# Designs tried in a protein design chat: VH-VL binders against o27280. Part 445

Target 1, 266 residues: o27280
Amino acid sequence: MDSMNVPEVLEIKRIVEESESVKTFIFSWDFRREVRPGQFVMVWDFRDEKPMSVSLIDPVRSEIGISIRRVGEFTDRVHGLSEGDLLGIRGPYGRGFELMGRDILLVGGGIGMAPLAALADEATARGMRVDALVAARTADELLFLDRLEAAGVNISTCTDDGSCGFKGFAHERLLTLEENHDMAAVCGPEPMMFQVMRILDERDVPAQLSLERYMKCAVGICGQCCLDDTGFRVCAEGPVFWSQELSRVREFGRYRRDPAGRRVPW
Below, E stands for the ipSAE of ESMFold2; O stands for the ipSAE of OpenDDE; V2 stands for 0.75 times the mean of E and O plus 0.25 times the DockQ between their complexes.

## First folded at step 18 (VH-VL)

Design Cf9 (framework fv_marstacimab; at its last fold request DockQ between E and O 0.80; V2 from the best seeds 0.85)
Fold by ESMFold2, fold request of step 20:
Order: structure tokens, then sequence, then C-alpha cells
Structure Cf9 (fold): chain C 266 residues (1-266), chain A 118 residues (1-118), chain B 112 residues (1-112)
């Protein structure tokens, strides 16, 4: 727990190019510090620090994988690194996913598949049946398909442009899937998560959803990750929330906040 | 050709117990969440309980929580409702209903009558 | 009082148009949850009539239509026929209630 608040400088052991815009950076990890699917780490490049999802949890090899999408100057710098280069890692932080029942539906959009890939590994290891709906804008942006298939996950895909699988949004594909599940785990663009949550609520499928919010301290002190109407801190009480918790949050799926706390449309 | 057939209703005294069954056919039973919905004489519909397709999660209305237990046996395509500590207000026709992928109750059984009186 | 409010009764002559309202709140219809409608003929089980706000199952005549706006939904029946005499229920999801499935109180439609 002392290590959760202090960045440790770690060597990049391997880099996996997941797509043109997403790389997974693999580090040695001492699993005396337990890591759960859905938790996040703060990645420090000696100039700036950002929260990133853990996508690989491998106690046998003593490795974790952190999947990072290139979206700005920080992530551009990190994507320019090579094996052997150094990054600071602090964490893990937050509440991870809980597994229950005999089967689970994963619904992931874009980089949101990263924590769900880690969860899929744990679910299959427990003997659960795992279905995944993997969404992206285009076929080239669908993440972790080979890994999920190798783990025995039953995959459905959708792309905005129809280049792979169902043409349309994840929630539209979900409406055409008739199988009911004991639970679901959802991570991706917040507008997608809002629509998926509505459908899952109506189907009697309990859902856990992983939210992204701006984070500075990662331990719940600064208030930058708070949700309107509830005071929940995404870094402390989340990032994984049950759908019942999110139903009372009027901002969920309707707007977001920038680092200055201003409302910004989706 | 979806069919749902309820059974097990009858007359019981307050504090008594009954077990309702719903036999399902014409669809892959384990793929669908199921509910019990009841209707007191001369009154409207009230949702009672639900269970996920694989049976891992159950839901109850406040009026029955702690007294009723929903379950399913997917090998027999059968939904159950164990009703304990019955009260007069539990008197109703009990329907077995299938939950669609759109969240509607798309198929209903004929119902079975439960009467709780001395 | 039910969570979803419907008029207790409506009536119309054959060939007329009737509308049945279903008024909810911000925790159900107003939140964005779907509305479904059921027809219950006397002495029978409910039957799905409209789902997902506006969709008709196969076999339901096109003179039945549904709509949703704000915190309310409506069922419209045109070309009213004698066999339409029944009770009609709306149904939605409400995140604020235990169990969360909610029905309207029902509307008795009488064909004159």
Amino acid sequence: as target 1 above (266 residues)
Amino acid sequence: EVQLLESGGGLVQPGGSLRLSCAASGFTFRDYAMSWVRQAPGKGLEWVSAITGRGGVTYYADSVKGRFTISRDNSKNTLYLQMNSLRAEDTAVYYCARKSNYGSFDYWGQGTMVTVSS
Amino acid sequence: QSVLTQPPSVSGAPGQRVTISCTGSSSNIGWGYSVHWYQQLPGTAPKLLIYYNTNRPSGVPDRFSGSKSGTSASLAITGLQAEDEADYYCQSYDYSLSGSKVFGGGTKLTVL
C-alpha cells in the first residue's frame, strides 16, 4: 500500500502494437501489490501524469500490461518510447470489476476494451461463459480480438462504418442479441455506455460500468474526479460503478467536465 | 411457438406456503430472463420477481422480498416461485412472463390463481 | 397510485380515434427508459401490443401506434373496433424503485 502513492520507475519490457493508435506497454510487476481488472494506474513520463487502464494481469510471468491510446501530447510522447525506456507507475487505484454468476457480457468501445480484456481472462479462468461485443469506428480499431478468441470468448463486433461485423453503434447491435446474461461489464465512450446501460437495466442484467474522468491526485483528495449529484469520486469510489449507482447521476452520458471543471458536451 | 404454462395455485391460509411452476416450451429457455407478474382481483398488474437466464441473479419487489424465492431449472425448462409467509394481499392471479431483448414482456402464461384466506 | 398514471377509462364509437396516456417521471420515462403497452381482454392474460415506444409485434393491426415525449407516452387507436374493448397497460423501468419494473394502473377502453 505504501507503493500505491509513490511512483516507481519501471523499464518497458515489451511493447505490443494493438492498432495504429493503441500500444500495450508491458512491465515487470511485484504481485504482492494486487491488481484487479478495472483498476487503473497513473503513468508518469517525468513531465506529466495520466491515468491508464490495466489490460494484462499475469502473475505467472510477474507482468502487467498498460494499454494507451495516442490522443494528445502526453500519449504521443509515450508512444514514441521503446523497449528499455523508463516510465513512472503509481497504483493500482480504484475499485475493480466484481464477477458473479455463470456468464458475463462484455461491451467495449475502443480503448474501453482494455480493462475488459483483463476481466475476460479472469472470467474464463473461473469457468464462466464470456460473450464480448467489441465496438469501434472502423475494423482496424477493433481491439484484442485474437486475444479474446484465444481465451474462448464468444465475440460479436460492430463498427460505425460497417467495415467489420454489424454496421452501427454498440447499443444497436446489443438490441439484436437475444441472449440474457447474469451480468455485464461495460467500458467505452460515455454516450455508448449510457445507451448500453439503459438496455441492460431493461433486460434485468446487472451491469458494472467503468467511467473516465479527469484525475489529478488519484486518491480522492482533489475532487477533480467527482460526479455531479452524488459526490462520488471516480478515482476512489469508482472507476467501476454499478448501474444502480449511475442512474442517479444526471451528467452520466449527457455531458462531461474538462480539467477546469467546466461542462463540455459529448 | 412460445408457450408458458403456470401451475400450483390454490387456497391457502395466511402464513402458509405455495410453490408455483411455469413450464416453458418453444424457445431456448436459458437465453431469457423470466418474471412473475401478479394481478389481484379487480386490480392492475404488479411485477413480483425476476431471474436472469442462467439463474445467477434474482430480483424482488419490496412487497415480497424475504418471503418469496424465484428459481429456475434450465434442464427442465421450468420457472418456480416459492411463496412463504403468505398474506391476504398476496391473493392474485400469478403470471409467468418472458423478458424480451427490448425489455418488454413479450409472452405470458394463462396465469394460476392464489387465494390467501382463512 | 401507480408509478405510471393512466386515465381509468376511455371510450369511443366504432371508427373513432382514442388516445390513452401514460404519465411518468424523471426516474422512469423521463430518464429515457422505454415504454411498452399491453392489451388484456376480459378473462385473459395480457398480450404485448407495442414495445420499445413505437414498435408493433407481428399480428398487431397498424391502427395501434405508440409515442413517447418527455415524461409521458401515448397509445393511439384509430378505426376503433368492437374487439378493441379491453384493459390497456403501459410499462416501463424505474431506477428509483426496488425491482424497477413498473406498470401503469390500467385503462379500461369501452367501445360504444
Scores: ipSAE 0.814, ipTM 0.930, lowest interface PAE 0.8, mean pLDDT 90
Fold by OpenDDE, fold request of step 20:
Structure Cf9 (fold): chain C 266 residues (1-266), chain A 118 residues (1-118), chain B 112 residues (1-112)
Amino acid sequence: as target 1 above (266 residues)
Amino acid sequence: EVQLLESGGGLVQPGGSLRLSCAASGFTFRDYAMSWVRQAPGKGLEWVSAITGRGGVTYYADSVKGRFTISRDNSKNTLYLQMNSLRAEDTAVYYCARKSNYGSFDYWGQGTMVTVSS
Amino acid sequence: QSVLTQPPSVSGAPGQRVTISCTGSSSNIGWGYSVHWYQQLPGTAPKLLIYYNTNRPSGVPDRFSGSKSGTSASLAITGLQAEDEADYYCQSYDYSLSGSKVFGGGTKLTVL
């Protein structure tokens, strides 16, 4: 376990351009170390370390993929890397998604589709029917559509500007869908997840949601990612939570804490 | 046209059992969560139990938990409520109701009367 | 007793405006869950009147309107008619009660 927490220096095997701002970095992976959709790894570029969800799990090719959106200094540096370059990877960490039933609805927004894409692969491999509501601000920001389609996922898209699919937000599109599923998995902007969760709760659809918080240790020690009023550590008890758990989290959908511990509204 | 028709109500002694049925038609039954809601004579509405469309998850009010069991047969478009260990306070008209995609109960049956009396 | 609190009764003359309040808490309406309203005529099953806070199902006159703010919701009836005499119930979702669907105690509306 101690060795698991030491970053393993891995070579970038392949880079997939998902969108203008999102790249998937492929690494060789020893699957003696189990990894599940919804779990994350800590990515170390030898200057800083950030948690990233696993977006691809391919035991056949012995590969994992990490999708990273360019949003700041760390991700800018990572996006400047090429195939053959090195990154430190430690993990995986956290609680992943649990599949149940025969039908699953995936609701993802932006980079939130990363873990859901991995979940889609697992679900389809198990013979489940997978419906995915993929949301983004614009059409060019919709992620993994070809991959999901190839996997047999039934895709519904929505964009804020109406450039693709339903014009509006994910929760608005969801309200137009009459069919319910055995369960739902949700990942994306927290305001989106908050709205989607309430709808799913009211529909009696069990839902799991993946939260994003600032993480430091990733092993449940430092408490940096602790959620108010519950003491849930996103890195340990999460990042995937059941809706019943998140209903008790005061800050969910309302605010988060920045690296300094200050409340920051969404 | 959406239709819900309850049956199985009647008179039962305290401690007895009764099984209610709700026959659904006019919609894709498996796609909708269903609930039982009851109303005691001269009283308000009380949610009793719910079941997901596929039947994988059930929910119960604290007042009936451990005594009532909700189930469904999607091949028969039928919702059930098995009521055991019935009490006088369970006396009510029992409605089956469909959960809409907005979380409301958009369709209700006519109800079936359950009377628990010694 | 009811998780959502309604006035037991309200009354109004034909043509008047009446309002029925529904007061919840931070675990239901205040958490952001939707409020729905039902009309129950004497001797009949409840009928959906307002869904998702403010929306009217087909067939419901526009003189019925719903609103929600904070931990409370309200049903307004304008142009009161004799046929509006009924019981009205608000309904929401409460996470603290293990996913219970919660109803108000009901309000009896009398048209004078």
Scores: ipSAE 0.920, ipTM 0.956, lowest interface PAE 0.5, mean pLDDT 95
ESMFold2, look of step 18: ipSAE 0.801; ipTM 0.920
ESMFold2 (binder alone), look of step 18: mean pLDDT 92; pTM 0.943
OpenDDE, look of step 18: ipSAE 0.878; ipTM 0.929
ESMFold2, look of step 19: ipSAE 0.795; ipTM 0.918
ESMFold2 (binder alone), look of step 19: mean pLDDT 92; pTM 0.943
OpenDDE, look of step 19: ipSAE 0.859; ipTM 0.920
ESMFold2, fold request of step 20: ipSAE 0.786, 0.811; ipTM 0.917, 0.929
ESMFold2 (binder alone), fold request of step 20: mean pLDDT 93, 93, 93; pTM 0.944, 0.944, 0.945
OpenDDE, fold request of step 20: ipSAE 0.901, 0.897; ipTM 0.942, 0.940

## First folded at step 19 (VH-VL)

Design Ag1 (framework fv_marstacimab; at its last look DockQ between E and O 0.90; V2 from the best seeds 0.83)
Fold by OpenDDE, look of step 19:
Structure Ag1 (fold): chain C 266 residues (1-266), chain A 118 residues (1-118), chain B 112 residues (1-112)
Amino acid sequence: as target 1 above (266 residues)
Amino acid sequence: EVQLLESGGGLVQPGGSLRLSCAASGFTFRSYSMSWVRQAPGKGLEWVSAISGRGGKTYYADSVKGRFTISRDNSKNTLYLQMNSLRAEDTAVYYCARHDWYGSFDYWGQGTMVTVSS
Amino acid sequence: QSVLTQPPSVSGAPGQRVTISCTGSSSNIGAGWDVHWYQQLPGTAPKLLIYENTNRPSGVPDRFSGSKSGTSASLAITGLQAEDEADYYCQSHDSSLSGYKVFGGGTKLTVL
């Protein structure tokens, strides 16, 4: 067995409360094992295992952060943990984001901002200009604003209810912003990503989008995260895809497969 | 520090031509759209023309379409405005201004005066 | 004749609150385009005062505030000071016109 596929039991070093429903768990990390923004890890609480995006990569402190939204039984248990408690972490897995150019646009919705926050840190460290459109349903669900601002990122906010920033959806806000970007990275609800991708394609902005699917093995063998018509496995060929790749994926923005393999519309 | 410096203004007769320049420094020039905004003596601000960071898209106010041409040389960090068929109503201080991501003008030059008179 | 309409002048005494309105239409402010505000002191170039409807650039005092609703926007100045005497312009975008960016007619603020 490859050592990377065996969960390493790690102690929670710190917990950052990002919002009412989102916490970031900080772990010591051996950076001899490379990790890139956009990659994910499998988090094991000794009962169940779930894929989670890496939201913090800090080689200086030798730490990584994993942001988890409270949405079910597994995440409820994890959110009940304290600093000093243990979790199993295996990975990282998947294809991460690739940075190109001088100017990058980030478009994130809800917990989708997690991998983008890590990408923002890398981009700003490389001296890139970073603009981030941060979307959420309400103001209290907007993530990583202070962190992004501290990194020198230009931020525009969008909320469904108008409680903060632009009232409406991310793709609507995007139409009202300047267009000088070499590439874009997108992560959030799939309907949002679908609309954003269309706009970016019309603007001839190369875009990478991070998909979320039900994952079981994370190593491309079980097929649970396979995308219709392409055979793309989100855990192996993704989760980050170029817009050109996603244009071939029939189900993108339309439906996903549940754990039983049934189509579930968005 | 971001700096914008306009030049090329002066006195010209009606029907004449003039080319304005705006030298930019203190930021990555190609990353920002730029505009020309003018202000006639004792009057308000009027947007004249805009150009995208890469120079691929240009925009003009109806009052100057067909007569003015906006361009940029990113290798020289310079914005230009070629003004042809000048009219008396074109008399104004011309400002170059940088677009921020939100579409506002976050930095302005000090302006250069253009006077069209016989 | 400006696309955005402002009162030509407003006045107030030191310490008072003044408001400057900016009225647009369904093709600009009402279409979802942001409103920005500029301050122009006598004999100087304009300076960005408010961006994205409500945000203040670094160095702008918190006594300046912006708001937007429907097809209109407003600039409020509290604790009016002598140095606030200037011209103020609102600015937005109108994609239905050949005019890419649009300004209000400007408002002259006099501190009494």
Scores: ipSAE 0.904, ipTM 0.945, lowest interface PAE 0.5, mean pLDDT 95
Fold by ESMFold2, look of step 19:
Structure Ag1 (fold): chain C 266 residues (1-266), chain A 118 residues (1-118), chain B 112 residues (1-112)
Amino acid sequence: as target 1 above (266 residues)
Amino acid sequence: EVQLLESGGGLVQPGGSLRLSCAASGFTFRSYSMSWVRQAPGKGLEWVSAISGRGGKTYYADSVKGRFTISRDNSKNTLYLQMNSLRAEDTAVYYCARHDWYGSFDYWGQGTMVTVSS
Amino acid sequence: QSVLTQPPSVSGAPGQRVTISCTGSSSNIGAGWDVHWYQQLPGTAPKLLIYENTNRPSGVPDRFSGSKSGTSASLAITGLQAEDEADYYCQSHDSSLSGYKVFGGGTKLTVL
């Protein structure tokens, strides 16, 4: 007889409005279940279940935070909740980021900054120098800037419309910044991550990139999160991959899959 | 506290050689690109040379290419400038400067004077 | 001739506003490279005053501000004080040279 992980029903302790479209939901958490930056949880609203990245890991306050962007029916319903309301949480799942060296570059696009904010907290706590390139379409969508600054992170911003920082794409800004990093962590829209990965490879900077694919079970049983010909499962072998692992993947940066598994353009 | 201390300046005849050193402390030296910047008496700042944090990339102003060599020893936290075939035009105070991530020079040494005169 | 052009001197009375220009080209400021500013007090090494076009390092008063537009940048100083009397340099990167970093020619600020 088989069983899957059952969601634990947790009370929303606090809600932080990060932007017009992004909220962070904070829960009390028993850290006997360890959580690492880059891991994700499945959030269940009693009708549907979606993967979400952990953005806050605070063992001192016994809290985790999960940042959710409003993009559809599920996230609209979750954004309508209040402190004291309930959500189901399964996890954590997946492979988190691995820190190395003393100098880390973070490159985040939109909601992709969520797992990188958690990583920044850990990196600064270890005494690493942290440089973060924070990208969005517009200034209002830049996430976690105050939190990153308070942690001692060196920030550069870029926006597609030029409303804050460098006008243009993250990879274009990266070319005008210094190259002195031991590693990089990248999370955001897959086209952005592909272009950033190319630059980091040219610079010989080891990079870890966080991918999301459609998933159901989060433990590798259903197979819906598989990458192309490699057989990698985002929920089981990722979501964080080294750039050398992704260099073997033809679909990375070229297309995504809808819930039915069909190829669609980005 | 970040500190940069230049040494090795002095009087040299034209055509001579001199090696400048810059001792770094108070930060992880290998994490930062470094530059030499010079200032002739009564004149403005002129960038001379740069080297990446791990030493793999070097850059030179056209006025010094082929004559000057920048290097670093990350085990000794020291930046060097080997100056050969010196000319009167090379007379200047030479500063050691640290790059920040944005490409600015966020910390400078006090400078060391190089005088090229017969 | 400097790759970045600054006026050789500028002056103002205490309490006034002064602006120092830094004019570049399409191969430096116009190509998207940041502009940084340095203050050099008499007899001292330069000190970073503005980085990344508009940002102040810790300890630099908010009466110093920077801006960048097109191929040019500007340093503004409001509420002039006697201690502001110094040389000021802009700095950027020029992609048309094997030379990596480039300075303006410098501007001597005199507080009247």
Scores: ipSAE 0.698, ipTM 0.867, lowest interface PAE 1.2, mean pLDDT 89
ESMFold2 (binder alone), look of step 19: mean pLDDT 92; pTM 0.945

Design Ag10 (framework fv_marstacimab; at its last look DockQ between E and O 0.96; V2 from the best seeds 0.83)
Fold by OpenDDE, look of step 19:
Structure Ag10 (fold): chain C 266 residues (1-266), chain A 118 residues (1-118), chain B 112 residues (1-112)
Amino acid sequence: as target 1 above (266 residues)
Amino acid sequence: EVQLLESGGGLVQPGGSLRLSCAASGFTFRSYSMSWVRQAPGKGLEWVSAISGRGGKTYYADSVKGRFTISRDNSKNTLYLQMNSLRAEDTAVYYCARHDWYGSFDYWGQGTMVTVSS
Amino acid sequence: QSVLTQPPSVSGAPGQRVTISCTGSSSNIGSGYDVHWYQQLPGTAPKLLIYENTWRPSGVPDRFSGSKSGTSASLAITGLQAEDEADYYCQSHDSSLSGSKVFGGGTKLTVL
C-alpha cells in the first residue's frame, strides 16, 4: 500500500450542495486504508493544501465525502471544481471519535457538523440512540438535517437569529434539553465548544471535542498546531480530545495561533 | 411498538399507602426519563414526579414531596411510584409517561385509578 | 391555579379556525423552555399533539399548528372537524420549581 503521506490524485465522483457556502465532495475510497469519523485529510488542489474533515464514510459504496465551506482563496478554487475534476488527498490523519455507551449526544455548529454527521452514521449503524443539537447563525447555514433525519437521528436546531428552532446559542439550548446520554461529541466554533463542555462536565457526561488549528504538515513535525502548556499537537494527538485533556489546555476557548504563530483571540 | 401499562391502583383509606407500577416495552427503557402524571376526576393534568433514565435524579411536585417516592428497575423495564400518607386530594387516574429528548411526553399509558376515601 | 394559563373553553363550527392560548411567565416559557401540546379525547389518555413549540408527531394532521412568542404559546386548529372535540393541554418546564414539568389548566374545545 502506498505511503499515507503521498497525496493520491482522486477524481471527484459527486458534488453535493449542502448549503450556499458548503459543498460535499465525494471520492472513491479504498477501505483497506481505514478512516474514522473525526479524522481529517489534507486536500491538495495542486497549488495549496488544507486540512478537511471527513463527513461521509460509506464502505458499501466504497466512498468518502469531504465537506468544505467556502471561506477563502483555496476553498474558492475548490468550489469552482466540477464532477470529474481532480484533487489530491493524503491521509487520513489524527485521532477520531470513540463511541461508547448506548446513547450519544452530538452538538455541532456550522461546518463542525461535518465530522459529526459521519459519526452519526456509525453510531446509528451500531444501533445507538443519537440526539443531535445542530446550531448555525441562520437557518440557511444548518447542515445535514435531511441526512441526519434519514439516519434516525433526533434533531434539535438552534440559530443565532431565531430563523429556525431555538433562538440563541447551542449551550443555551442544551440547558433546556433532557440529559440521558452516555457520551457526547462536540464540534464547532471554539467559544461554543467551550461553553458546551462546561455544561457537559457539570452533567457528568463524558465528552469528546474536535479542535481546529492551523496545520501545515499534518504529521506532528512542524509544531504549527501545538496547544499551549500541553504540547498537544492537534494533528497528532487530536483533533479529537476528551474534555479532561482540554481542561489542561490554557488557550482552549480563549485564543489560537495564526500562521505566523501570533495569538489571535476568539 | 412502545407500550406503557400501569397497575397497582385501587381503593385506600386516608393515611394509607399504595405502590403503582408501570411496565414498559417496545423501547430501550434506560434511555428515557419517565414521569407520573395524574388527573383528578373532571380536572386537568398534574405532573407528579420524574426520574432520569439511569435513576440518578428524581423530581417531585411540591404537593407530593416527602410522601411519594419514584423509582425504576431498568432490568425489569418497570417504573414505580410509592405513595405514602395518602390524602383525599390524591384521588386521580395516574399515568406513566415517557420523556422525549425535548421534554415532552411522547407516550402515555392508559392510567390506573387511585381512590383515597374513608 | 395552574402555572400555565389557558382559557377554560373554546368553540367553533366545522371548517372554522380556532386558537387556544397558553400564557406562562419568565420562569418557564419566557426562560426559553419549549411548549408542548396534548389532545385528550373523552375517556382516553392524553396524546402528544405538538412538541418543541411547532413540530407535529407522525399521524398528526397539518391542521394543527403551534407557535411561541415571549412568555406565551398558541395552538391553532384550522378546518375544524367534529373529531377535534376534546380537551387540550399545554405543557412546559419551570426553572423555579427545580426540574418540574408544568401543565396548563386545559381547554375544552366544543365543535358546534
Scores: ipSAE 0.877, ipTM 0.930, lowest interface PAE 0.5, mean pLDDT 95
Fold by ESMFold2, look of step 19:
Structure Ag10 (fold): chain C 266 residues (1-266), chain A 118 residues (1-118), chain B 112 residues (1-112)
Amino acid sequence: as target 1 above (266 residues)
Amino acid sequence: EVQLLESGGGLVQPGGSLRLSCAASGFTFRSYSMSWVRQAPGKGLEWVSAISGRGGKTYYADSVKGRFTISRDNSKNTLYLQMNSLRAEDTAVYYCARHDWYGSFDYWGQGTMVTVSS
Amino acid sequence: QSVLTQPPSVSGAPGQRVTISCTGSSSNIGSGYDVHWYQQLPGTAPKLLIYENTWRPSGVPDRFSGSKSGTSASLAITGLQAEDEADYYCQSHDSSLSGSKVFGGGTKLTVL
């Protein structure tokens, strides 16, 4: 059954350890149900379900990959699973990235590189020049570097502690790199995305940014993923938004809402 | 393979003009900023001018500002340097060079000689 | 006069290690701009030797290495060979010059 609202129970075909805290879980997938970079799925471990970005889209092998960072009880349980174990997956949901032009900049922070890795594969397959600024707190948390290099992506790294590449934040590194891009795709911690968006707007580079918000239904009914000022639902109108759309959103880069609807700083 | 081929050099009198060309091949020309870099006989490298990949931004060393104009024709994969009001100190080999994303000059032409002399 | 300062010459015997310095300021290397190095063999165009402070392009021997600290950068050559005799230039970007590229004055390496 390919119902979007009922989880399909799928076997974990392969697990890739991307870092100490990040694993990619690979499943067989019927691509009559199309998946676009930037879309997400709801992953169900038979107790709880959480939205996760698709990081690998491989129609040739009929596989998708979902990259999950260990951050709490749900993700701890999923990280404890082995190849052959089962997970429920419903989706895909949301609006993915759109490619334009021939030269694309990717800016990813931490696990935010996951959907950008999928986008990089598509962009390089179309013959685009791909430059990727990959950010993390430490060198050991930089994700997908070998995969990006193998795809022909030009990589620049930055780490908060300076252990690899530029010491500092992604927006600081971006100011020291060449500007020849038709578009950018950005995903990572929202404060980072806000700063990067400001620079890209000043440079007149069209940018798409992927937001994260609390999700319950994933199809736009419950209202839990709504953005202030616009009423945009991250699960329906996003998670990928153009920078122009986000310029109307007061909360972007400043706060988020918890499941009870309370304002919480990022 | 990336190739950059300069032409248009020669002997010119002080106050004269020359137009240099650099033919590019083996890469998507419009995706890369380009520079002219010169080297006077027996001297070091001196950056002269740069132009963005789409041509919208141009930059000049103080020594040539107002006299030289960099341009590009992306439909012809060609970089140009229009040199006016030439001086003896402009005598040099002129190289065209490609920028990479990191700001290095990853490919260079073989250069074309410009001699400014009475 | 160059914004980036290099020694005019250095020398070493085959097999030795030599170091070429490149000293800048807070408006270039000190602002986080990368340092790139070029080798120019006699009678030839310059060739990229080191980019992004430490990385070697394909075909550059691992006895060449680069580093950057504060407002300065350094090129090290170990296991010195006769064919290393050349001019070496550092290059960066200077924000005080409207985002212009800047070269060091160059260093002539003599292999004894």
Scores: ipSAE 0.683, ipTM 0.847, lowest interface PAE 1.1, mean pLDDT 89
ESMFold2 (binder alone), look of step 19: mean pLDDT 92; pTM 0.944

